# VHH binders against Dermatopontin (DPT), part 1

No score or structure here was measured in a lab: all are predicted.

Target 1, 183 residues: Dermatopontin (DPT), of Sus scrofa (Pig) (p45846)
Amino acid sequence: QYGDYGYPYQQYHDYSDDGWVNLNRQGFSYQCPHGQVVVAVRSIFNKKEGSDRQWNYACMPTPQSLGEPSECWWEEINRAGMEWYQTCSNNGLVAGFQSRYFESVLDREWQFYCCRYSKRCPYSCWMTTEYPGHYGEEMDMISYNYDYYMRGATTTFSAVERDRQWKFIMCRMTDYDCEFANV
Below, numbering starts at 1 at the first letter of every chain, in headers, positions and changes, except where a header shows other numbers; antibody chains are not in Kabat numbers.
F, E and O stand for the ipSAE by ESMFold2-Fast, ESMFold2 and OpenDDE, each averaged over both directions (binder to target, target to binder). V2 = 0.75 x the mean of E and O + 0.25 x the DockQ between their complexes.
[cut] stands for letters that were removed.
The coordinates of atoms that the task and the answers printed are left out; those that the model quotes come from them. Centres of patches stay.

## First folded at step 3 (VHH; framework vhh_7xy4_2)

Design c02 (from x05 with V107T T108F)
Fold by ESMFold2-Fast, scan of step 3:
Structure c02 (fold): chain B 183 residues (1-183), chain A 124 residues (1-124)
Amino acid sequence: as target 1 above (183 residues)
Amino acid sequence: QLQLVESGGGLVQPGGSLRLSCAASGFTFSSYAMAWVRQPHGKGLEYIATISGSGGSTYYSDSVKGRFTISRDNAKNTLYLQMNSLKPEDTAMYYCAKSRITIFGVTFEYFDYKGQGTQVTVSS
């Protein structure tokens, strides 16, 4: 099934006053408001001004049927310069990002801020296409798929291009009680 | 009844090759991501490779990338692991694992079933 990234007929609106969470090579830590998850990731590449990206995120409330998040945490660090794949542990959903720039490799380390919803489990997961389509381009990933949430990403770094491409992992969440093994 | 049956393990010299197979039954095979995980004697489980339900996406741990290839035949409900350039460090019990959900995953904590395993021993 071809990629529809969000809620039907919903337009992307940047709800932050300044738009960007970071300046070039600046570390940042961004968390969605309580009860919200990341639904959009926007980024621009600044090759001439230091070969780094500025990032912008949009968040939306999860539906009442999902309930309140029971726990939130910072997932393990993914090191600068490396290809990686990570989903939130404990059936969690992505509700934020943290990143620091490393001059030695001209790349960023990354952490997800993850939130879990008691007795709710991901299912019917799929991966987006790559963002940006080409290194150095602007990216604008918007989750308009009704009932799909970001659980993680896989990403590759090019030392030649000094940039990253991302694929996001999107899943539905159960509306019935489910359990982890040994929980 | 859900069943995963691994085969193809054995004793091999360093630099040799083996092909593991996993015959799956009792579920819609093409709907689930599948993985190979291993456990050396007296150590913890190590994820080796994951493949999506369609076979269109694969992921490998750094320890085996470039040496091992995961593949599947959905018409035969069979998962494969081609292991080349085997090293003594590859000695382990190898398990076929089914994901809990129809997802592409890299952590064995999201796999709800594994088979009985097949032993691979690499020694000179």
Scores: ipSAE 0.000, ipTM 0.111, lowest interface PAE 16.7, mean pLDDT 79

Design c03 (from x05 with V107T T108Y)
Fold by ESMFold2-Fast, scan of step 3:
Structure c03 (fold): chain B 183 residues (1-183), chain A 124 residues (1-124)
Amino acid sequence: as target 1 above (183 residues)
Amino acid sequence: QLQLVESGGGLVQPGGSLRLSCAASGFTFSSYAMAWVRQPHGKGLEYIATISGSGGSTYYSDSVKGRFTISRDNAKNTLYLQMNSLKPEDTAMYYCAKSRITIFGVTYEYFDYKGQGTQVTVSS
């Protein structure tokens, strides 16, 4: 018991959220407060309640060095039943999720809520391992205490398992002015 | 009550490997994100790697990516750091630490040291 120890590469934040954003097969829209990004994703699979997932998210403020987000938007829909890869356009960071369930394919469509930080560019990007490790398992992806931000994900759907596995795309953001090559 | 006991350090030649262990007790190990940090002689503390409570998420400093692997065994209350392709600049005292934050009803402690660390020396 040594108490709190300050460390420049570790940011302290004490918050709790144990409520689920959605009930099984319920559509939902989750958006971080302005200036915050998603730092955690939790999900449980409910096979007996119609083969769907309940989701939970946690957000935290971005560092002052990033500045205020200049623009936020809903990215294009990724269709139910499809495998996909998507990062936020315009160097954006993920600040929310929107989803609807489709009984025709027993899967969900997905949209990212993205926010851009003017003249800040992603670098040193990598992908997490798959979540969950096996279809049907619970998953916890926590990125707190890091200089990495979620920019998107790649995910595969199994019609047999009626479930998805996700790999999250994580990047650092520059602390100097840069421009996106595409206008 | 709460204890973190590091072990596995030693002298190794450049290009060699070591595996560090951290035995945790006195708290619900699986409920906390854990980290490895190091301190080279006469320098400040340097973050190395973090792993989530479930073991599902891992993060690394750029200096060790591709060379070090953090892992945990929640059944044994043990944290590991597999260090490969060791370089002289990896020479440091290595500390096991836990993060303090509450996410999804689980409380993680903000960065604190409970042990004496384990010395890693990389030299020919």
Scores: ipSAE 0.013, ipTM 0.268, lowest interface PAE 7.9, mean pLDDT 80

Design c04 (from x05 with V107T T108L)
Fold by ESMFold2-Fast, scan of step 3:
Structure c04 (fold): chain B 183 residues (1-183), chain A 124 residues (1-124)
Amino acid sequence: as target 1 above (183 residues)
Amino acid sequence: QLQLVESGGGLVQPGGSLRLSCAASGFTFSSYAMAWVRQPHGKGLEYIATISGSGGSTYYSDSVKGRFTISRDNAKNTLYLQMNSLKPEDTAMYYCAKSRITIFGVTLEYFDYKGQGTQVTVSS
């Protein structure tokens, strides 16, 4: 459950002085601090300078009702140039991203950093609208104030536009023991 | 000023069809997911369907899945709901709803759904 914590969007980046996790075509690996999950995704597209995106993320602590994350891992790789749909395994929540740029396809491969909370299960899941609304535009997705956690995404790559659109998968998490509930 | 104007309601027999329209103004229509919600007389508000800003994604409540189709025309700032195989339990005031933020919500809390609405009555 995400409350009003009073943190500004850019407080949870650790990488560049200008607030971006990566430079154009630079590989990166971003993890939220322990006990925090991704609550915002911001990106700008650099069409003229090589058709890539710079990324920035914001993280927030999960509420005490979830307890401590019991395990964190890097999820399976999603190949550059492909459309894909992936949620964190084992009822996990997204707590980071890893990405490499591939000049051969002019796109990025992606991996989620996922954390699970013992006996806590996702429910009332939904998907965001498309980010960006049109290829090449800036995007700013914020799940703040809505009691929902990012579990994954679905995304499509346009070879013509050399850009990617995303829909993020958002779910509530139970605050009661659900270990033996339906998967 | 944000305006949502619903139309197309009426009286139909069970098994009939209606097409509802919602004319939107005062905001960038294509940037927001839109929804239809309904309120039967003397009951609470019920979520029906959502369509993404681009129109590329839709979601339906189980009560209307396979019978209703949500669509939009972004050039005309208009949202539609095609209602087929209408049942008496579909009788309600129908409201056009705009997402509060640029999200694809599937529950009532994500939508501004206050307006005059359009009445749909299904009776034999």
Scores: ipSAE 0.000, ipTM 0.152, lowest interface PAE 13.9, mean pLDDT 81

Design d01 (from x05 with R100Y V106E)
Fold by ESMFold2-Fast, scan of step 3:
Structure d01 (fold): chain B 183 residues (1-183), chain A 124 residues (1-124)
Amino acid sequence: as target 1 above (183 residues)
Amino acid sequence: QLQLVESGGGLVQPGGSLRLSCAASGFTFSSYAMAWVRQPHGKGLEYIATISGSGGSTYYSDSVKGRFTISRDNAKNTLYLQMNSLKPEDTAMYYCAKSYITIFGEVTEYFDYKGQGTQVTVSS
């Protein structure tokens, strides 16, 4: 129901029956079910068909202490070929990803699907190590600690490797009413 | 037992240089981002720099950007801070921190662990 900036995701689904959200250089849009957030990011790099990644995501329900998400939205586009740092606006948590491949720069643009929880704020945030550890490797980031939620990422693009490394920004969420982070 | 042991502080004149070291033990050093934070006498903690587990990414506060360089040697479980062009305003106790956290430069309360510190005094 939410828009996609490439070809419809469903058009490519039949070609990706091994669990990947996308095929090489295919645009995609992925949203967790309502009330769930991203807890795992898996990816493999494919050199044989033009250097791109296939992606897979896992989602889990948020605790009842957070309540229902009050609003969800697509965050601003992060352009292909650039290094960037972005967290969900308005104390949001990442509940999806949208991406389109650009032949001109041999890289992807990215958007987070973000959901906010009324009067709940991120705190005690930390940043993961790089995923993958080296360009071209498989990555498998799993949030083992259910007390921490993904708020965003920072990522670097290598034109030489034609690949990206990611660091994910993980935060706890208050179980008390708040207006600001870190209170 | 987890330990972070800072060293390399001292008295230096304005414009001078110092190299701080932090020896880490009791955890898988290469798996964690590390940070340098400082606390001037009678003030709160101030973020200085963070380095990723692999060393591939670094972040600096605006107050030290271009003057300080953070680095690590994962084979030796050691974190470094090269401080150049030191100013009196850099006078502080410097701490090495595991799992240091910032939100757009704002310090959070979560320090998984920090060491005892090493004093840097910049004065003539």
Scores: ipSAE 0.000, ipTM 0.121, lowest interface PAE 16.1, mean pLDDT 79

Design d02 (from x05 with R100W V106E)
Fold by ESMFold2-Fast, scan of step 3:
Structure d02 (fold): chain B 183 residues (1-183), chain A 124 residues (1-124)
Amino acid sequence: as target 1 above (183 residues)
Amino acid sequence: QLQLVESGGGLVQPGGSLRLSCAASGFTFSSYAMAWVRQPHGKGLEYIATISGSGGSTYYSDSVKGRFTISRDNAKNTLYLQMNSLKPEDTAMYYCAKSWITIFGEVTEYFDYKGQGTQVTVSS
C-alpha cells in the first residue's frame, strides 16, 4: 500500500503511476492487506542515468487452516550495493517490501515485511530461477500454486549492469502444530 | 572450492548398521543446515534427514524415523548418518547435501550442492 509508512514515502508516491508502487528512484513501502502474503513480484528496468526499477506486487489471503498471523514486523535492512540473502525470521512469510534508492551506489536498500503464523512451520522449500533471466529485462514472478509461500530471497547487484537479479525462496507451511520444532 | 566428500558405505546384511560420514570444506559449515539424501538404482532422489547448523534440530523422512540418526561435529566440519536396522529397501547411493537456507524440506527442493555419494547395499 502507498503511503502506509512515514511522511517521505507519502510525499514521494502519493500517485499510483499506472499501477506501479513507485516511479523511477522513488522510495516506497508496500504491505499486503492483513492476512495476505505476496504471491507475485513484477518489475521493469529503466535504462536512464542512475538506472532503477519500478515494482508491482500481488497479494492473496493465506488459507484459513493457517489462522490469523500472530505477529508482523519489518526485517533488518539489506544495504544498497551489496549482495544478500535473507529469509523472514521466526518462520515468517513475506507480506511486503520497503525500499529506498541511493544515488551514491545506483542501487536500492531493501526490507521485507514479514508475518508469522503460530505453530506453523515451513517445509519442502525451494528456490526459484533467477529473475530477471538477464540484467535489464522485465521480471514477472507469479506463484500460481497457493501451496508455496515466499519466505525470502537472495539477490546479486551488478555495478557494471546497474541492476539486480533475484531468486525467491518458496516453502509450504504445515497444516498441523509444529511446536518445539526449530527451523 | 565448496566440497562434500561422503564415506562409510558398503555391503551389510539386513538388520545391520552403518555410519556414513561427510567431510565438508569451502564454506562456513556451522552456518548451514545439512541433509542426507539417497537415490536407489533407477529411481528418483529421496529425502532422508536434515540437521540445523547448530545441531539443535533434526528432521526425518517417515521411512527412516526411529532407525536413522543424523548428527554433526562442527569442530571437524563433518556430517554423520547412523543407520540402524537396515532393510533391503535402504539400498541406494547416499549423498551429503548443503542447504542454501536454514529451513527444512525435501531434497530435490532444498539444497544447492550435493557430493558424489557413497553406495549402501543391504543384501543377505
Scores: ipSAE 0.000, ipTM 0.120, lowest interface PAE 15.7, mean pLDDT 79

Design d03 (from x05 with V106E T108D)
Fold by ESMFold2-Fast, scan of step 3:
Structure d03 (fold): chain B 183 residues (1-183), chain A 124 residues (1-124)
Amino acid sequence: as target 1 above (183 residues)
Amino acid sequence: QLQLVESGGGLVQPGGSLRLSCAASGFTFSSYAMAWVRQPHGKGLEYIATISGSGGSTYYSDSVKGRFTISRDNAKNTLYLQMNSLKPEDTAMYYCAKSRITIFGEVDEYFDYKGQGTQVTVSS
């Protein structure tokens, strides 16, 4: 259902210079440079031009104590029109976003680009407040506690507002060797 | 590796103007709200202005509203403070600061880092 109605993942190069990774209702794929993670999410809502959001992301190198990521991958799809909660698998950190717009539901599907840091484990996790504060508003989420890294998000879709609110899941990472609790 | 380098300070007469600059490196500049804070000789730190990462939102202390303008050039990783109608009370060391808090939070307590400073002296 969703696959038949979505725009393909793509980024128009001419618009990347304006800071936005996508045009309204356009699919996109954004990936931080190697060794960097997402530290800011900026978005504006445009109801007049098609009831969608334009997105921009900022990335920052992880501290030397975490080392280089051991592997990176695209996490499972979170379907358009649905509320969802997802963190990167394998103790991963969010290093990118991929999204397609679906006109059938007037919403986006989402995927995280996740990177794992060998023997580093998340702890002391918390969730941000809602972004945007109200549907239709500009969103400018900057990690104001940079001892914490984005591991995922929970988000709710309003069919009435045709918009999403996000809460980002932030965790500290150990600076000592650890192992996953279950293998 | 994070650096904030302030410049543009100096001696100016009351009623004069100065423009301060802060060159940032070692972090994704557009990701962070930036602030200007000042410290008069022998006194505590005073918050003066904050600008969001996008530059779309600004906040000013009551002492400088209408006289100072904060701005940023994300392409050049540079923060600015245009200071007009300067008063002797504006005499202080001025610091560029990387904020840990969104523009609407408590700004002066949540700076991750501030630069070396640039001295502004307003003398009649």
Scores: ipSAE 0.000, ipTM 0.087, lowest interface PAE 19.1, mean pLDDT 78

Design d04 (from x05 with T102Y V106E)
Fold by ESMFold2-Fast, scan of step 3:
Structure d04 (fold): chain B 183 residues (1-183), chain A 124 residues (1-124)
Amino acid sequence: as target 1 above (183 residues)
Amino acid sequence: QLQLVESGGGLVQPGGSLRLSCAASGFTFSSYAMAWVRQPHGKGLEYIATISGSGGSTYYSDSVKGRFTISRDNAKNTLYLQMNSLKPEDTAMYYCAKSRIYIFGEVTEYFDYKGQGTQVTVSS
């Protein structure tokens, strides 16, 4: 771990102002406002109402040193029931999530909404511990630290537990122009 | 001490093949994307190919796509470039390059270090 999550940002209560983005087994699509990236992922598991998770996200503006995002897009689908690893292409940062539940496998497909910043590149990347720590537990990943941004995740599905564990890929972004080798 | 040592260059006939190697030391090789770049005599550096730290992703310049293959052996800290169907315009000093950015699972085109190079000459 690299320190106190939430500093220098204002302290949050451990609830979202917007509430949960989905009901059990409901598909959803969540995008941060333009110029913001995902800084928190909260989720609760409900065994009695379909063995699915409800999700909540918090977003924060990126520093002005990064400038405006040059483009944003939805990454390719990561299929339900599968272990997967994905980072945003083109040096992008995660600015949203889209998901649909599949009863056939009792799991969700996932897509990242990604935004890139011209001539800014990820560096000093690291991977979080698993969230939740144990299947079925509440997940509460908060990264309000201004230095690190979510670029992606790796995740595993347990058919026995009917639940998913996640590790998030966190990177710093350069505040100087990255240079291509070919000139 | 960070070092990149290229080898495998030489004189070859048009249509021939060469395999370049780059021995890396002084950094965690698998944590960085690596590239091959070249410089023809009297011209600027030209990007040829990039490979991610894991080896899972590759990119090629249009001038070499379909003819060159970049690969790496992370256990041996070695980068390779297989060059097939060589043309006179491929004549250049070839450099192994290390990404300036620590990239996990991503290909990058931003490089901060290159070795001393190995000369490739394609002529009849």
Scores: ipSAE 0.000, ipTM 0.118, lowest interface PAE 15.6, mean pLDDT 79

Design d05 (from x05 with T102Q V106D)
Fold by ESMFold2-Fast, scan of step 3:
Structure d05 (fold): chain B 183 residues (1-183), chain A 124 residues (1-124)
Amino acid sequence: as target 1 above (183 residues)
Amino acid sequence: QLQLVESGGGLVQPGGSLRLSCAASGFTFSSYAMAWVRQPHGKGLEYIATISGSGGSTYYSDSVKGRFTISRDNAKNTLYLQMNSLKPEDTAMYYCAKSRIQIFGDVTEYFDYKGQGTQVTVSS
């Protein structure tokens, strides 16, 4: 398989008793409940236990003005060991994450779970600062108090640090039906 | 429009040295592990060496360990292979290869592109 690098079978873990969706080096698949989007990303780095991160996500219902999501899908895989930049296709918002660990590169591959809101389009997009601020640190990105939604991320991998830094792409959504507007 | 252009091959006597270069373009060079692979006439592709995107990690096949050194200059988008103590068995077409990921081993099936190659012939 194209996305299969010949490593032992990994079970995806939804979450642990302490709130983490994965154990160290464990694959996971996390989806927000229907009608919700990711509003917080928390992570700790486990250098001594094998140079991986545990992840924790929080979801929040989208406002009624945005309507129901019309379609949800998994985006293309972003390969382990690489820098990448990806936003949800079709004006989508991030509603989940899927990831596998690869011991050959000491890093993870990633996929976004994205949902489209057929009458709304992203605008006034901006990029967060780096999370974590330094490799190996804990990270805690929270968007609860903003009317911005996560559309994607850009991330860099350090082979020396065996860790990633992330910048999240945040956008507002229109309050009008933009799919049929010539503006 | 990804390109890899190898150079530096030629005819050398056993025990001699050569330095191969690979000029890369069309992708973010520092984000990808790079490799040297070779193909002797009438044989399959053989892995030689890999280097991580940062240059911090290198891996070699047993056949070249201690004789060849892989290196890179990310500011110049260039990959190098310093070949010392060359043997007739090193005679092959040498290819620069881009990985799909930053690999830390000899996994040739995960390389998604190789260049045109440069011929190395070791003969008296």
Scores: ipSAE 0.000, ipTM 0.087, lowest interface PAE 21.5, mean pLDDT 78

Design d17 (from x05 with G53Y V107T)
Fold by ESMFold2-Fast, scan of step 3:
Structure d17 (fold): chain B 183 residues (1-183), chain A 124 residues (1-124)
Amino acid sequence: as target 1 above (183 residues)
Amino acid sequence: QLQLVESGGGLVQPGGSLRLSCAASGFTFSSYAMAWVRQPHGKGLEYIATISYSGGSTYYSDSVKGRFTISRDNAKNTLYLQMNSLKPEDTAMYYCAKSRITIFGVTTEYFDYKGQGTQVTVSS
């Protein structure tokens, strides 16, 4: 097994003292620095303050073997009140999130900020369990595994709970030239 | 900078109970998930329990489910592990960790831990 609890501290997230990127019902736009991808997603739910979530993210540089990202963009909008499934187009990796709250449905719209790496393709993709485990609970999704990168998510909205559960889509990236992959 | 001080270990009979404590300093305790890991003499480290920053979510390894309870007191910057129905195989050095747990269901690769741990010995 690779990594068996005993490796040195990872400073990237250790030194992240970032507060919440948003207040309840506040829109936000978060981007990792160029060459970094999202490695952690934290959120708390607040029923008393408008049935919304506050969000916090951490980023980490991608390995030198991937090269520099060739292009970054905002992916298509995923509308409030709907269940959805989306991965970054063009073999991209998630490097940010943008969201706006809609009182008409008591939910948020979402967009991924995606970056692609020329001639590097996703493979061996898998999906996490649900975050949070139950509606209304806090969630902490942390990935420091060098071999896996977030490509997207699937999420369901409950109008009764006024909350979302998320499953994140994680993939390895090739270290050899490739020009087509859709996993 | 980060400091974790474990205490509460000792010698106990099979079937007995112990409560471990971990005093944290050098970081904002209430902002991080925490974990307990153990290392039996001459073996590798084993993850046994994690708890979210607020205490609302907990996770346990199969070897301790139903016997151990992890908890925290954010006002006191203290992490706890209540160990019940102790078995000889629970004998190990126990370490408190500021965990960077990989996505649930995947083994955590790194633990931010300090100090010498606290020894738990379950006799006979």
Scores: ipSAE 0.000, ipTM 0.169, lowest interface PAE 13.3, mean pLDDT 78

Design d18 (from x05 with G53W V106E)
Fold by ESMFold2-Fast, scan of step 3:
Structure d18 (fold): chain B 183 residues (1-183), chain A 124 residues (1-124)
Amino acid sequence: as target 1 above (183 residues)
Amino acid sequence: QLQLVESGGGLVQPGGSLRLSCAASGFTFSSYAMAWVRQPHGKGLEYIATISWSGGSTYYSDSVKGRFTISRDNAKNTLYLQMNSLKPEDTAMYYCAKSRITIFGEVTEYFDYKGQGTQVTVSS
């Protein structure tokens, strides 16, 4: 399954010339290819005026057992300068990110791009530790467990540090009709 | 301009060890994730390992996990690959690469640049 998956897959994304999705303070919109979900999030902190992050993402195809995504959408905006918690509605999985920088608060607003799989439900959810471990540090989050998918995140903004820490919400997905099963 | 120069390859017998080095210049080494990839004769590129810009996170392909260790020295602008318990199957040209993304072995073509390579041959 995993392993040699998809080579020479994904030769290019909507990245800046240095490989990042965005430049400092640049707004961006990133979507995984159809049938894929986010499996890795990388970020570096720019200590220049404004203090912002550059972002990198990796996507992978979901297992055949989940079938095709039935619907995809942009979730509601999470406002800049605020702490928030959000998971994809309708049992969705995170398949992208959209963000804009706001100079007034020196922070970003965020939106998840979510995709749902008909009659498949999240279960055995857990939350990662905080990324980055300390404000201003590099952030490298990768899912080592191939059965867990990102459903959302909770994040806190520090006005003093002008940076965010994130915890990602990871869940398995049923391989049976969950609406019928109703736990 | 940007340069990556690999060294440390050679002929070694099965079960032996080698340490590869990659000297980087022409860019801010400490700001980028780095990777090792290899290409056996007549085959495609195979991802080996990635290390984050700070050295705080490392990722390995299943074929080398537990045998190889990636590390970096940002003060020296140098990337390393410690290779233990070498097998004939490890015979390949080894390249260091400036990575665009930290991924678990799935996307070998996300590299901005790779060097000229250093040959590793594992033979009795």
Scores: ipSAE 0.000, ipTM 0.137, lowest interface PAE 16.4, mean pLDDT 79

